VHH binders against Formyltetrahydrofolate deformylase 1, mitochondrial (PURU1). Designs and how they scored, part 6

Target 1, 298 residues: Formyltetrahydrofolate deformylase 1, mitochondrial (PURU1), of Arabidopsis thaliana (Mouse-ear cress) (q93yq3)
Amino acid sequence: GESLDSSVSPVLIPGVHVFHCQDAVGIVAKLSDCIAAKGGNILGYDVFVPENNNVFYSRSEFIFDPVKWPRSQVDEDFQTIAQRYGALNSVVRVPSIDPKYKIALLLSKQDHCLVEMLHKWQDGKLPVDITCVISNHERASNTHVMRFLERHGIPYHYVSTTKENKREDDILELVKDTDFLVLARYMQILSGNFLKGYGKDVINIHHGLLPSFKGGYPAKQAFDAGVKLIGATSHFVTEELDSGPIIEQMVESVSHRDNLRSFVQKSEDLEKKCLTRAIKSYCELRVLPYGTNKTVVF

## First folded at step 11 (VHH)

Design v3 (from u4 with F102W)
Fold by ESMFold2, fold request of step 12:
Structure v3 (fold): chain B 298 residues (1-298), chain A 125 residues (1-125)
Amino acid sequence: as target 1 above (298 residues)
Amino acid sequence: DVQLVESGGGLVQPGGSLRLSCAASGFYFSRYGVGWFRQAPGKEREFIGAISERGGSTTYAVSEKGRFTISRDNSKNTLYLQMNSLRPEDTAVYYCAAGLTWGRVPTSDYEMDYWGQGTLVTVSS
């Protein structure tokens, strides 16, 4: 009512809305009016309209009172606007209410990306539930990473593989209860049958700037060649090797002052940072399919 | 697939009355505020009045105070305009329109999502 005292204070929580439709005059006005009419307050708003086609993309961040605008009503209200514009995509996420994404992490020998993701996850900076870690390399139980996984109740699955048997049916069973997969330096090529059988997104990290350097390019060879830039690419996995839509790319300068050790460390730091940022962007609904093989990344 | 179809227009003597109807289909009428606009030949379209989604609030253009009454029947998906004491200056094409405004009465052209094709009202001069 008429009282201004602080004994009646709403609890405000963040929400995210992503919208994709045919471009038209007034879309932002309608979306923002919806939020405002329900007492929400917009904290950020991103829009992209490609020059060469008639589509509209947006991502809004807002805070709202879930007592006054219940979670199911948020969905209904945005769905009404989606119907008005024939939207191709309209998605709401409310991180404090909605379940976290469940992921599995796949890796081979090198664990720098896994370790970084586990630390970010422990610090609350990676909003996922990690259901398991899968590797084609066995690790001793007394290593740092294995002790970490044991302390946190995260299963580690050793799945020995050969060129003739990648054990993909076994992996599919292990990951069936996940929202997406993360290849944190998993050096086996996933088959088209695996990708079809999994049917959800798979996100990879590559040690170079795609589309250049598809496949392997050993770090020692780049170091000996005297390169001045190194890079990392995180992308969606498709049947075409290292060709899926790119989510994030990072680059860093190297110089004559780098020895092999510092060069490799810089490369590994780029990979772990690039992958972690890609996963966070994906979970925050910042990554939107665009065109045939592109992304909008808000 | 969305339609707003006006009816009830025609020729009326000054001082007379007309009742316009607007039949809605192809959308959930009861979620929309609805209203009437008109456009005289050579003039810009002007707001006449509108009514909220459930009929609890109405807004009329100041110049039309007391002569026009807007009502709606959500069970029939129909909007009405009762016009009394008609004058030659009321001659225009009358349009119904619907806008999703979350309980507010839609009063601006820009708030409207759907428009009818119009019905002509002629008040003899």
Scores: ipSAE 0.028, ipTM 0.554, lowest interface PAE 7.8, mean pLDDT 88
Fold by OpenDDE, look of step 11:
Structure v3 (fold): chain B 298 residues (1-298), chain A 125 residues (1-125)
Amino acid sequence: as target 1 above (298 residues)
Amino acid sequence: DVQLVESGGGLVQPGGSLRLSCAASGFYFSRYGVGWFRQAPGKEREFIGAISERGGSTTYAVSEKGRFTISRDNSKNTLYLQMNSLRPEDTAVYYCAAGLTWGRVPTSDYEMDYWGQGTLVTVSS
């Protein structure tokens, strides 16, 4: 009986590593050698070393055998390198093994971004676990969105807010187990205390092209200004309104034939796409902080 | 702070033996291959030998094979160099070094990430 040595070809799985440290000679070599020594193969490697700034950024995509290189060991090995270089950031994601990021969505009355996100999520194009939707607007249970949420077991929390009481403590309790937050036209300013209390990243979609057209009526501002380009901006939320580091921007041409309604419609389309892309980029470890108010987006 | 501190150096007669120690601190010693180098006055630094992170593999310079033995104790974060049958030409400053080699034995100074300050060994009648 010929022992069919079913050499089960090792199933290689993809991993991503991002790295940020002070610039030094040999960093890429060390990182690459780590992967190679474990039988991994690098599929992509991007490096950012700015001039006049002694910093090093990298993002690598690789495949590896989880039997030969257990997930815990992957972390340990990269952590060792991180320690060697005093890294400010070193994160590994193995999408097939690691849990998806848990997020909460915050919105107000407008739900175009929510709807888009839910569609993308359902289609597997948004790699997140949506833990809940929080809104300061009540919605009827018979709406398409509400039915969808119910069907998928995603709770909808109506949190009535006023100028005097934004109920941030209540919101904080609802989102405490999330990895990051998404503001999908929430139209409320989160306080510094909230941000500090939450302690994780908050991604916002602004329905204008920042740093221009801040505030609640960017489409009107753009229309009145006679611009030929409008845009949407996804950024990290900081204490200062509409001033956080930008993650993604999208633009579209407009003309004198456009009216305010068409501006708004075009803006909404951009918002949906921009926010979705920003979230995806974030989940794929493509976004890193750069300086005080910028991002590296690989 | 990362530290490698060599000890055990001194004066020894030809034919004598000496054991050097290298105490490591401030980094994950057990994850590093570690080795010994030496530099004599007016000469280039030369590789003596090294041991892999888990202690499973060792390598030596051809000239030192059989006389020198390298070992490590990860529980003590310590590297050792046993030197036997010492010769006047062994007179040098001895350095311990550590490098991330991912299970391999480091054999080049280029592979080393951390270095000690050295300990002087003098072989003289």
Scores: ipSAE 0.701, ipTM 0.881, lowest interface PAE 0.8, mean pLDDT 94
Fold by ESMFold2, last read:
Structure v3 (fold): chain B 298 residues (1-298), chain A 125 residues (1-125)
Amino acid sequence: as target 1 above (298 residues)
Amino acid sequence: DVQLVESGGGLVQPGGSLRLSCAASGFYFSRYGVGWFRQAPGKEREFIGAISERGGSTTYAVSEKGRFTISRDNSKNTLYLQMNSLRPEDTAVYYCAAGLTWGRVPTSDYEMDYWGQGTLVTVSS
């Protein structure tokens, strides 16, 4: 007779597990035993236990056979351990099975962050689905960015705004099916009502090293002040302007030999890289709340 | 709430027998290996024996070999310890415990995730 079941070697896929609970003896042993018992192999494991605090954070990366350890069973097994430790957070993602995070990108006039994100997304380096781009500035259809969006079927929504009407209800409707928002140089302040109505994370890019240089002119202000370091900050949006938990910061040295143009160019390069890295880290479950206004970034 | 509740302890004469029960609730009992420990006054808690999640494997402490029998009934979420030929040295508080060990018999304190509050067994004339 002949075999109708053409067996092939198993296809191993990556998984990520994040765990947050009160600190206790044996957490890592229990988590790693679970993965090993199911035939998984750990490729990376990060742990943080703050001094004089009774909390434990971890992030593991592993590969496994989804036929042997089905996706729903992965959830059940980690939930059993989560119950044992009264976990505050236990989250699994399996990128090849789980839906990608859906995001919307908001911007105003400047598009350097949007362009970088679109290129990284096209290259498969940014693990998201981009549902739409929203701007309070109209753009000509013959620009590179607009042709890119059209080629990839990504809607561009022009939402004309004024100081008297930010059109936040319109924006909420456009983004209701997203997992989080990205402000890629969106120069309108989102209200507390917007943040409450959206109810999910909003990630911003700021042109400067927060908490320094708050406000609208960081590059010019830094140039005039004669600073020796410039930077960019990506952070969560809260009701308090430019004060939410920081996800990523990047810096570059400057000197008297830099003019305003080179300051601006360096600042824009930092902003686009900083935002992209922050989004990638968030989607890979590397960013965890810590304390009142801090983050663990694995 | 997770609970392991021992029962069946009490006073017994040397040479007698006693059957302890441990009723489990608040977790998926059939996924856990389970076992018994005891602690005499002034002594460290010691392992008695344990049984795998499906009951196919048991392990007993060398010192208790032959006198004690561990069994479980997953339909009733209950672990049992049958103790025979009891001696005054068996006087202790007896604890049941459950450990998630993926089919292995849990034999060490550190493998146990849940503990009962204990039941007193006194063996004396």
Scores: ipSAE 0.045, ipTM 0.579, lowest interface PAE 6.2, mean pLDDT 88
Fold by OpenDDE, fold request of step 12:
Structure v3 (fold): chain B 298 residues (1-298), chain A 125 residues (1-125)
Amino acid sequence: as target 1 above (298 residues)
Amino acid sequence: DVQLVESGGGLVQPGGSLRLSCAASGFYFSRYGVGWFRQAPGKEREFIGAISERGGSTTYAVSEKGRFTISRDNSKNTLYLQMNSLRPEDTAVYYCAAGLTWGRVPTSDYEMDYWGQGTLVTVSS
């Protein structure tokens, strides 16, 4: 009986690595050699080296054998390279092994972004763990959204806010175990103290094209201006309102036949898609800071 | 700051022995393959030998095999070169180098990430 040595072909799993450091000769070679030496295969490699700036950005996608290259060693090896080049950023994600990012969603009365996110999440197109939904508006328990949240064990926290009391400490307590926050039309300004206290990234969806249409009524501004393009902007939240580094923008054409209502509707549709894409990009390590006010999006 | 500092160089008579040391600091020494190079006046830098990150493997230039021994002590972040039966042609500046080689023994200049300033060895009568 020929012992069919069922050489179980090692299941290779995908990994992603992002790297940011001062530019130097041989960085790509070192990173690639590390992966290769460990038996990994690079599937994709993107590099950004801007002109007149001494910085290096990279994102690689690779497959590897977790038996030959244990997850902990992956981190150690890339960390060694990070130290070699004094990297500002070096992050590895192994989606099949690593836990999904934990997020909280903050919103006000408008729930179109929430609904879209929940649908995408349910379909496996949004690779996150939603820890909770926080809103300054109460919702009836019999609504479709609330039933959905209940069904999936996602708590909804009604946090009543006033101009005088934004309940930021309470919110901070609710989101302390998250990896990043998503503002899905929260329409409240987070204070610098909150941002500092939280200490992690906050992604916002703005219902206009930044930086041109800031504030609470970008659709009206656009309408009054007679623009032929409207859009939505997803960006990182900073202390300065609507000024954080942009992650994603989407646009749509409008005409003189459009009215304010149609502007708003088109904007909402863009917001849904824009925010979802931004979150996905973030989770896939496609978004890196570039300077103080820009992003590299691979 | 990353530093590789060679020591132990000097004047020695033909047939004599010398032990060089290379003290590393400012980086994860134990993660690097390390090796020795030398450059004689008017000649190109040449590879002497190297040792893997954990010390399990060594390689030497053919011309130096049997006379030179490379070892490392990761607890001390130090690389050693024991040189025996020294010859006048061994007169050179000796350099230690470190490179990320992921378990391999480095054998080329290109693989090295860090270099020492060198120590002079003179073999003369």
Scores: ipSAE 0.833, ipTM 0.936, lowest interface PAE 0.6, mean pLDDT 95

Design v3 (from u4 with F102W)
Fold by ESMFold2, fold request of step 12:
Structure v3 (fold): chain B 298 residues (1-298), chain A 125 residues (1-125)
Amino acid sequence: as target 1 above (298 residues)
Amino acid sequence: DVQLVESGGGLVQPGGSLRLSCAASGFYFSRYGVGWFRQAPGKEREFIGAISERGGSTTYAVSEKGRFTISRDNSKNTLYLQMNSLRPEDTAVYYCAAGLTWGRVPTSDYEMDYWGQGTLVTVSS
């Protein structure tokens, strides 16, 4: 029929594109031309070219009209550019359309990281689907964490483990449908066979500034030693313990005015914030492994 | 892997005609705008004309004044240049080129991603 109404303003949605290839003249021009030619508008563009490595990394944030540039066409268009440059990596995410990353959370006894992640997830500040929580410690159904998980339909799996039997085949089955794994204070060492079998990224939190504090260093020992600076490190898991590429590090000053309670609380707060930021950065495609053991974090 | 192969060049008399072809392989030809350039001895490479990836738009250098016609056949991955009323000044190496320009007609060297090796056209009596 007849209408006086003009078209409603297009709904513009955000997209993110990450690109990694051998460095060459004109890459940014081609990537930006693609977006502009499709009516997209770039809101942010980060580039890193290492001085001695002849590689190119970029991350773009843009808005676009998904009616004019359908999601599948976005993939096809960037794939054409990827072919032109023989790209090592080209990934598009459109958060409002694409399925959220599915994760599983592993922990042992301490749950401060799990609790923080669950609250951020509930508040919509952690863009993931949590498929399950796995622990080598059984928890009573009346604990606050267990009631939270039940209310939200998130399975909790108790998997009893020892140093001699880590039950890794059981864990692997439980996490087969995830995009990556989060160790939220999981105190068992994942074997090379597990890492190979899982075949996807695993992100850990460590209670110190790696590499200076590899292994365990309990908060009480640091407190008694009179340290003035505490830290937390979130990193990718590799076969070598606490040595994988670092994603995020945080530090906090402590002093003689901290008693043991406040010292421990600061340490735990640092860990949960560090892990949460690392996961958010990963989900926003800001974290790229680079070199032998480094990351680019846009 | 990626190839653009020109053919159809050669010796032709002034006033004659030639049809150049450019066969493409190793990339999605239908996603690229394509065009022709030439380089005469001792001169800079110059744009002749180009056509959009679907063939809906063409652009020609003003100097050609309707003597040249560009067309493409995406089913055969081929670009064509029909040259009529040839003059000795048209003697040059003719290059085909392809540029990923998202519907625009590519008209500049810097827009081109792939180049052919060229085919020699000599116009003389």
Scores: ipSAE 0.035, ipTM 0.582, lowest interface PAE 7.2, mean pLDDT 88
Fold by ESMFold2, fold request of step 12:
Structure v3 (fold): chain B 298 residues (1-298), chain A 125 residues (1-125)
Amino acid sequence: as target 1 above (298 residues)
Amino acid sequence: DVQLVESGGGLVQPGGSLRLSCAASGFYFSRYGVGWFRQAPGKEREFIGAISERGGSTTYAVSEKGRFTISRDNSKNTLYLQMNSLRPEDTAVYYCAAGLTWGRVPTSDYEMDYWGQGTLVTVSS
């Protein structure tokens, strides 16, 4: 608010709370009362209750004084409400206090998504720590991207692979200290064993509007077919190829006025924007599991 | 297992006194405001009074007219209701309730998260 303590100038910081439970009367009242009672002010509040389901989802954004409501007390207070409602999920993030999510980026030959993510990261627009970049393609140390990684102390790991050994155990070791994994055009399929061994979320980018364009569909083929819309899909990775819950989708119009170069450029621009937005939404706690293969994206 | 268990009810003569207890278990009692409600036969449940989580504030229904005293002992997880100068109109099932209200005294049904099963108080000769 507009009023500050004259003896101590409070520093108000943002907090985010996500809540998922069985639907009941009074959930919003209890959650909002908690925040207000601690001197917090809600700046945004999203609720979703499916029409024929008995579940409740919410995401609140608020500001608060961490001297008056310490970070650990925030957790305790929301946990008490979570216990009352038998919550399936109750998560708090306080971006100015909490550590950033740690991620690793996997890619193959094409680096347009990697480059975009690195630029957004350096500009402070992607709230992560990048622990390493892993690729099955070696890159010359004098390229812009490799010099960028060197300058920022981000390791690049070349993991040469064969069809008989995709070296997934080596990759697992490299990424064990991460919160989630990002496939920034990694063109090899991760096995079920890898996914179980990693045990955390893996986010991918696909060059089409799933489920309509599973697998590879090169831009040249779409161009030759005369499509009028192109798309990109970012989704969670599961054992079934290109079938995990969707996080973000984007579309772009194309026409006869596009040559192959401009068509490919539009496609690549969609992919990098779609992936970056999906990761930002995930880190801001906007992406919640819903049903068996869906998401709520606040 | 969350429980609120009332005790101390029974038959008492008009003008008499009775002390009800409510034993709490299965939750962090000292974080909750707690209070008493009653329901006479054929009537809606009504608020009697409640006390804040730290015990520093109490609120009583206007209808109790100073005859009832609420107290709590957080070390024993217990809420008490002392009733004096009892009248036949006080005959009811008395319920203990707890509400998470962040330091405020909970004064209405919708603020309460947990309820006891009730104890019958009969005022008759």
Scores: ipSAE 0.095, ipTM 0.622, lowest interface PAE 6.2, mean pLDDT 88

Design v5
Fold by OpenDDE, look of step 11:
Structure v5 (fold): chain B 298 residues (1-298), chain A 124 residues (1-124)
Amino acid sequence: as target 1 above (298 residues)
Amino acid sequence: QWQLVESGGGLVQAGGSLRLSCTASGFTFSRYGMGWYRQTAGNEREWVAFISEGGSTTYADSVKGRFTISRDNAKNTVYLQMNSLKPEDTAVYYCAAGLTFGRVPTSDYEMDYWGQGTPVTVSS
């Protein structure tokens, strides 16, 4: 009986590592050697070393055998390197093993971004765990969106807000177990206290091209200004309104034949795509803070 | 701040023995491979011995059978027992730590931290 040595080809799984530290000689070599020594193979490697700044950014994509290199050891090894270089950031994601990011979606009356995100989520194109939807507007239970949320066990929280009471404590309680927040046309300003209390990243979609056209009516501003390009901006939320580091921007041409309605429609389409891309980039560890007001997006 | 401090160097007669010690601080010692190197005036640094984080040892041919490298993780210390010393062993001995991930380093460039060295003189 020929012992079929079923050489079960090791199942290799993908991993991603991002690294941020002070620039030094040999960082890439060390990181690469770590992966190689553990039997991994690098599929992609991107480095950013800005001029006149002594900082180093990297993102690597690699495959490895989880039997030979257990997930916990992966973290340990990269953490050791992080310690070696005094890294400000060192994060590994193994999508097939690691839990998806938990997020909450905040929105107001407009739900075009929500609908898009839910569709992408359902299709597996948005790699997140949506824990809840929070809105300052009530929606009928028989709407398509509400039925969808119900079918998938995603709670909808109506949180009535006023100018005087934004109910931030209530919102904070609802989102305490999330990894980051997404503002999908929430149209409310989050306070510094809220942001500090939450202590994690908040991603917003602005329906204009920042830093221009801030506020609640960017389409009208653009229309009145006679611009030939309109856009949407996804950015991190800071205490200052519409001023956080930009993650993603998308643009579309407009003309004198466009009216305000068409501006708004085009903007909505851009918002959907822009926000989805921003979230995806974030989840894939493509977005890193750069300085105080910028991002590195790999 | 990390530090490697060598000790145990000195004058010894040919055929004698000496034990060097290197104490590490400021980094996770158990995660590093440790190496001993030596250098004479006007010459390049020479690799002498290496011990991996797992305890595997490797030696230069010139010292094989005479020198023994060992480590005590509890004390954050690596040792070099030198027996049957020869005048040719006269050098400044350096301790080094490197993230080698179980590999034997092929270059001193792979080593991350270096001590200041301890002199060893073998008299004929």
Scores: ipSAE 0.815, ipTM 0.927, lowest interface PAE 0.6, mean pLDDT 94
Fold by ESMFold2, look of step 12:
Order: C-alpha cells, then structure tokens, then sequence
Structure v5 (fold): chain B 298 residues (1-298), chain A 124 residues (1-124)
C-alpha cells in the first residue's frame, strides 16, 4: 500500500496588522486578499471610519503558517498595499516571533501598580520585557517587591529627586533602550524637555476620571466628600498635566458602607487593573491616535 | 478632507535663506506635532525637524543651528526657516503631521498626514 501525505501539519501563529490611510473603496478587500492569498485566516477585523473625516483605520487579527508566509514576506506584502494607498500607518506584529516591547516602570512611594504588573508579567499575561524599575523613593532590600526584582534580574534604580532637580537626564539615560515608559504612580511631573528627550510614548495612571480632577485627588479626599463613584484613567503623557489622550478608564461604585480601608482598596484595585489593561491594549496594537486628543481603542 | 500644502520652495544660492510654509486643513492642527522631511533622488526620505503640539523643537544634526521650525496655530501653519543653505540641502521637502504622544518622530512611518512636497535647489 501507499499513503496519502500531502502536507505536514502546520503550526499556525497569530499576526496583527494595523492600517491607517485616507479612506478609499476596496481597502478591506485588498487587505483581506493579501492574507488569504498566503493561506492566512482572519479571526477578527475591526474598522473605524470617522464620520465627516476622510480617514480609514483598521486592525486585523489573523493566523498563518510562518513556513508558507515568512515573517519578512509578511512585511513586504503589507508594505506593497501601504504604498498603493499612500498609507499613513501600516504596522505588523507577530507576537511569537517579534521581540517583546521593552519597558521601564517609574513609580514613587505607592507600589500597588508595580506589584500588579510584575505579577501579570511573571504569569505571562503581560507581553513585555521589563528592563528596569526607577523610583524617587528608596526601598529596603528585604521587602517582597525588592526580592522579586532581584530574583528576576530586574534592576531597581533609586533616583533621589528634589523640586529643583528631578534628575531627568539620569532617567533618560536609564531608559534610552526602551520602547515606551510606564508611570506606575510616579508622582513627579515630567518636563517638556524630558518628553522631547525621550521621544517615545509615556503611559500614565491617574486616580480619577479625567478630565475631572486633574492633579492630586487622594482617596481620603473622595471618601470624605461622600462620592458614589470612583474611577481611574490611563492616558498618554503630554506637556499638559493629565491632559493626554485617554487609553482606558475604569469605574467602581462606592457607598456609605465602605470604610476608609475598603474605599482605598477599591481605588487601588481600579488603578492597577486600569493601567495593566492599557499596557496590554497598547502592546496588542489596539490603541491608535485620532482627532484632537482622542484614541481609537480596538 | 485633510490637506497639507507646502510652499516657499525654489532655487537659492549657497549661503542663502528660504522659508518654507505648510498650511493644514481638515484636521485639528493644534492637536498634532508637525515635522519636515526631505528626500534626494535615489534615497529614502529623511527627517529634518519636528515641533510638538506644545512648541518644543528638535532638529537633525545636519541642520542644527541653521534651520528653525515654528508654528502658528491660528493660521494652521508650520514653518521651516532655512539659513546658511548648502548644496547638500537640495531635496524635495515634505511637511507631515502626527499624533506622537510626546515622542520625537524620526521615521516617516510615525506620521499620519503628508504633504505633496516642495522642491528646494541650492546652487553653488
């Protein structure tokens, strides 16, 4: 006898493509044909065309056989379509092949966001490489978080700051090889010079629903005011304090039954979840800038 | 529909000056960082200068001290003042707009909107 062996079982891997161009007829057809022609299969496709704007945004998720459609060919094929439409943005990521985004985490005294991100990272639920943690607060080496960082080989950099010297040149040197920064409750205002010198995205967590209550708004203040709804906002950092495009917002109901401790716990839980989701969305290419100060979040 | 229209290019003697303008329409200009790029024949487009939404400026090493970028949000216009021009500055100059989120975009793929370009020739 003879056997039928027409192919080896392929290992299919996920890919993501984000596309932004001037709106035109046939964009989705061309993009989907590109994927299908190489044997890829689309698992999800999101499109946004703002009313009264002549722009097109899309994000596709697909699976493909990297033997049949090599990583470099994926880039070339989408670049050909990008040239055809004069695309403003065309980005492909293949998470199982492409290097993870490199990030640095900046914080001050409070570490609830840092701890959450480290746990998600350890569990494989946050697809980044954490290059270092930077803080303007020194921490004892025998604390849980410091032992965690040492165990995993993640440097902790204490950068003592004052009102007159925020040590931004030192921080810039520490983070020069990162893809973006995460402010995990970093309570110093980054200057326009820092933002210019860094030149890449900076993502922050704010303990309220922006644009309301820019700046500080401690949980105790909200508790004493008797609010019924608390929130957290993760946003891009710009030169204007707490005014950058919003990535994610979360809310939680509170009531008279919350004592100060439970109120603070709810607030901290919102912040850590909100920041973590924002970072994950960013790394998955779901966050696209648009408009004056807005984002598309696919 | 969005548009970026460059003007002010032309022929100039080495050591001379030119002022390029780029006027935007169809998007909220004050929200965007603005940049200038240039392309010589047979080469990839290269970054020249950038001005953020807040007015912070950066320059490529080859033009520092000679070029100045500025913006006028009331006129939806970005400018490039080009002084002490050299034959090496001969190129087609492109205006671009992007939501850079505090970044300085040095690659053309980081920008959202592009002009059609204005040629600049610097003769000896």
Amino acid sequence: as target 1 above (298 residues)
Amino acid sequence: QWQLVESGGGLVQAGGSLRLSCTASGFTFSRYGMGWYRQTAGNEREWVAFISEGGSTTYADSVKGRFTISRDNAKNTVYLQMNSLKPEDTAVYYCAAGLTFGRVPTSDYEMDYWGQGTPVTVSS
Scores: ipSAE 0.000, ipTM 0.125, lowest interface PAE 20.5, mean pLDDT 85

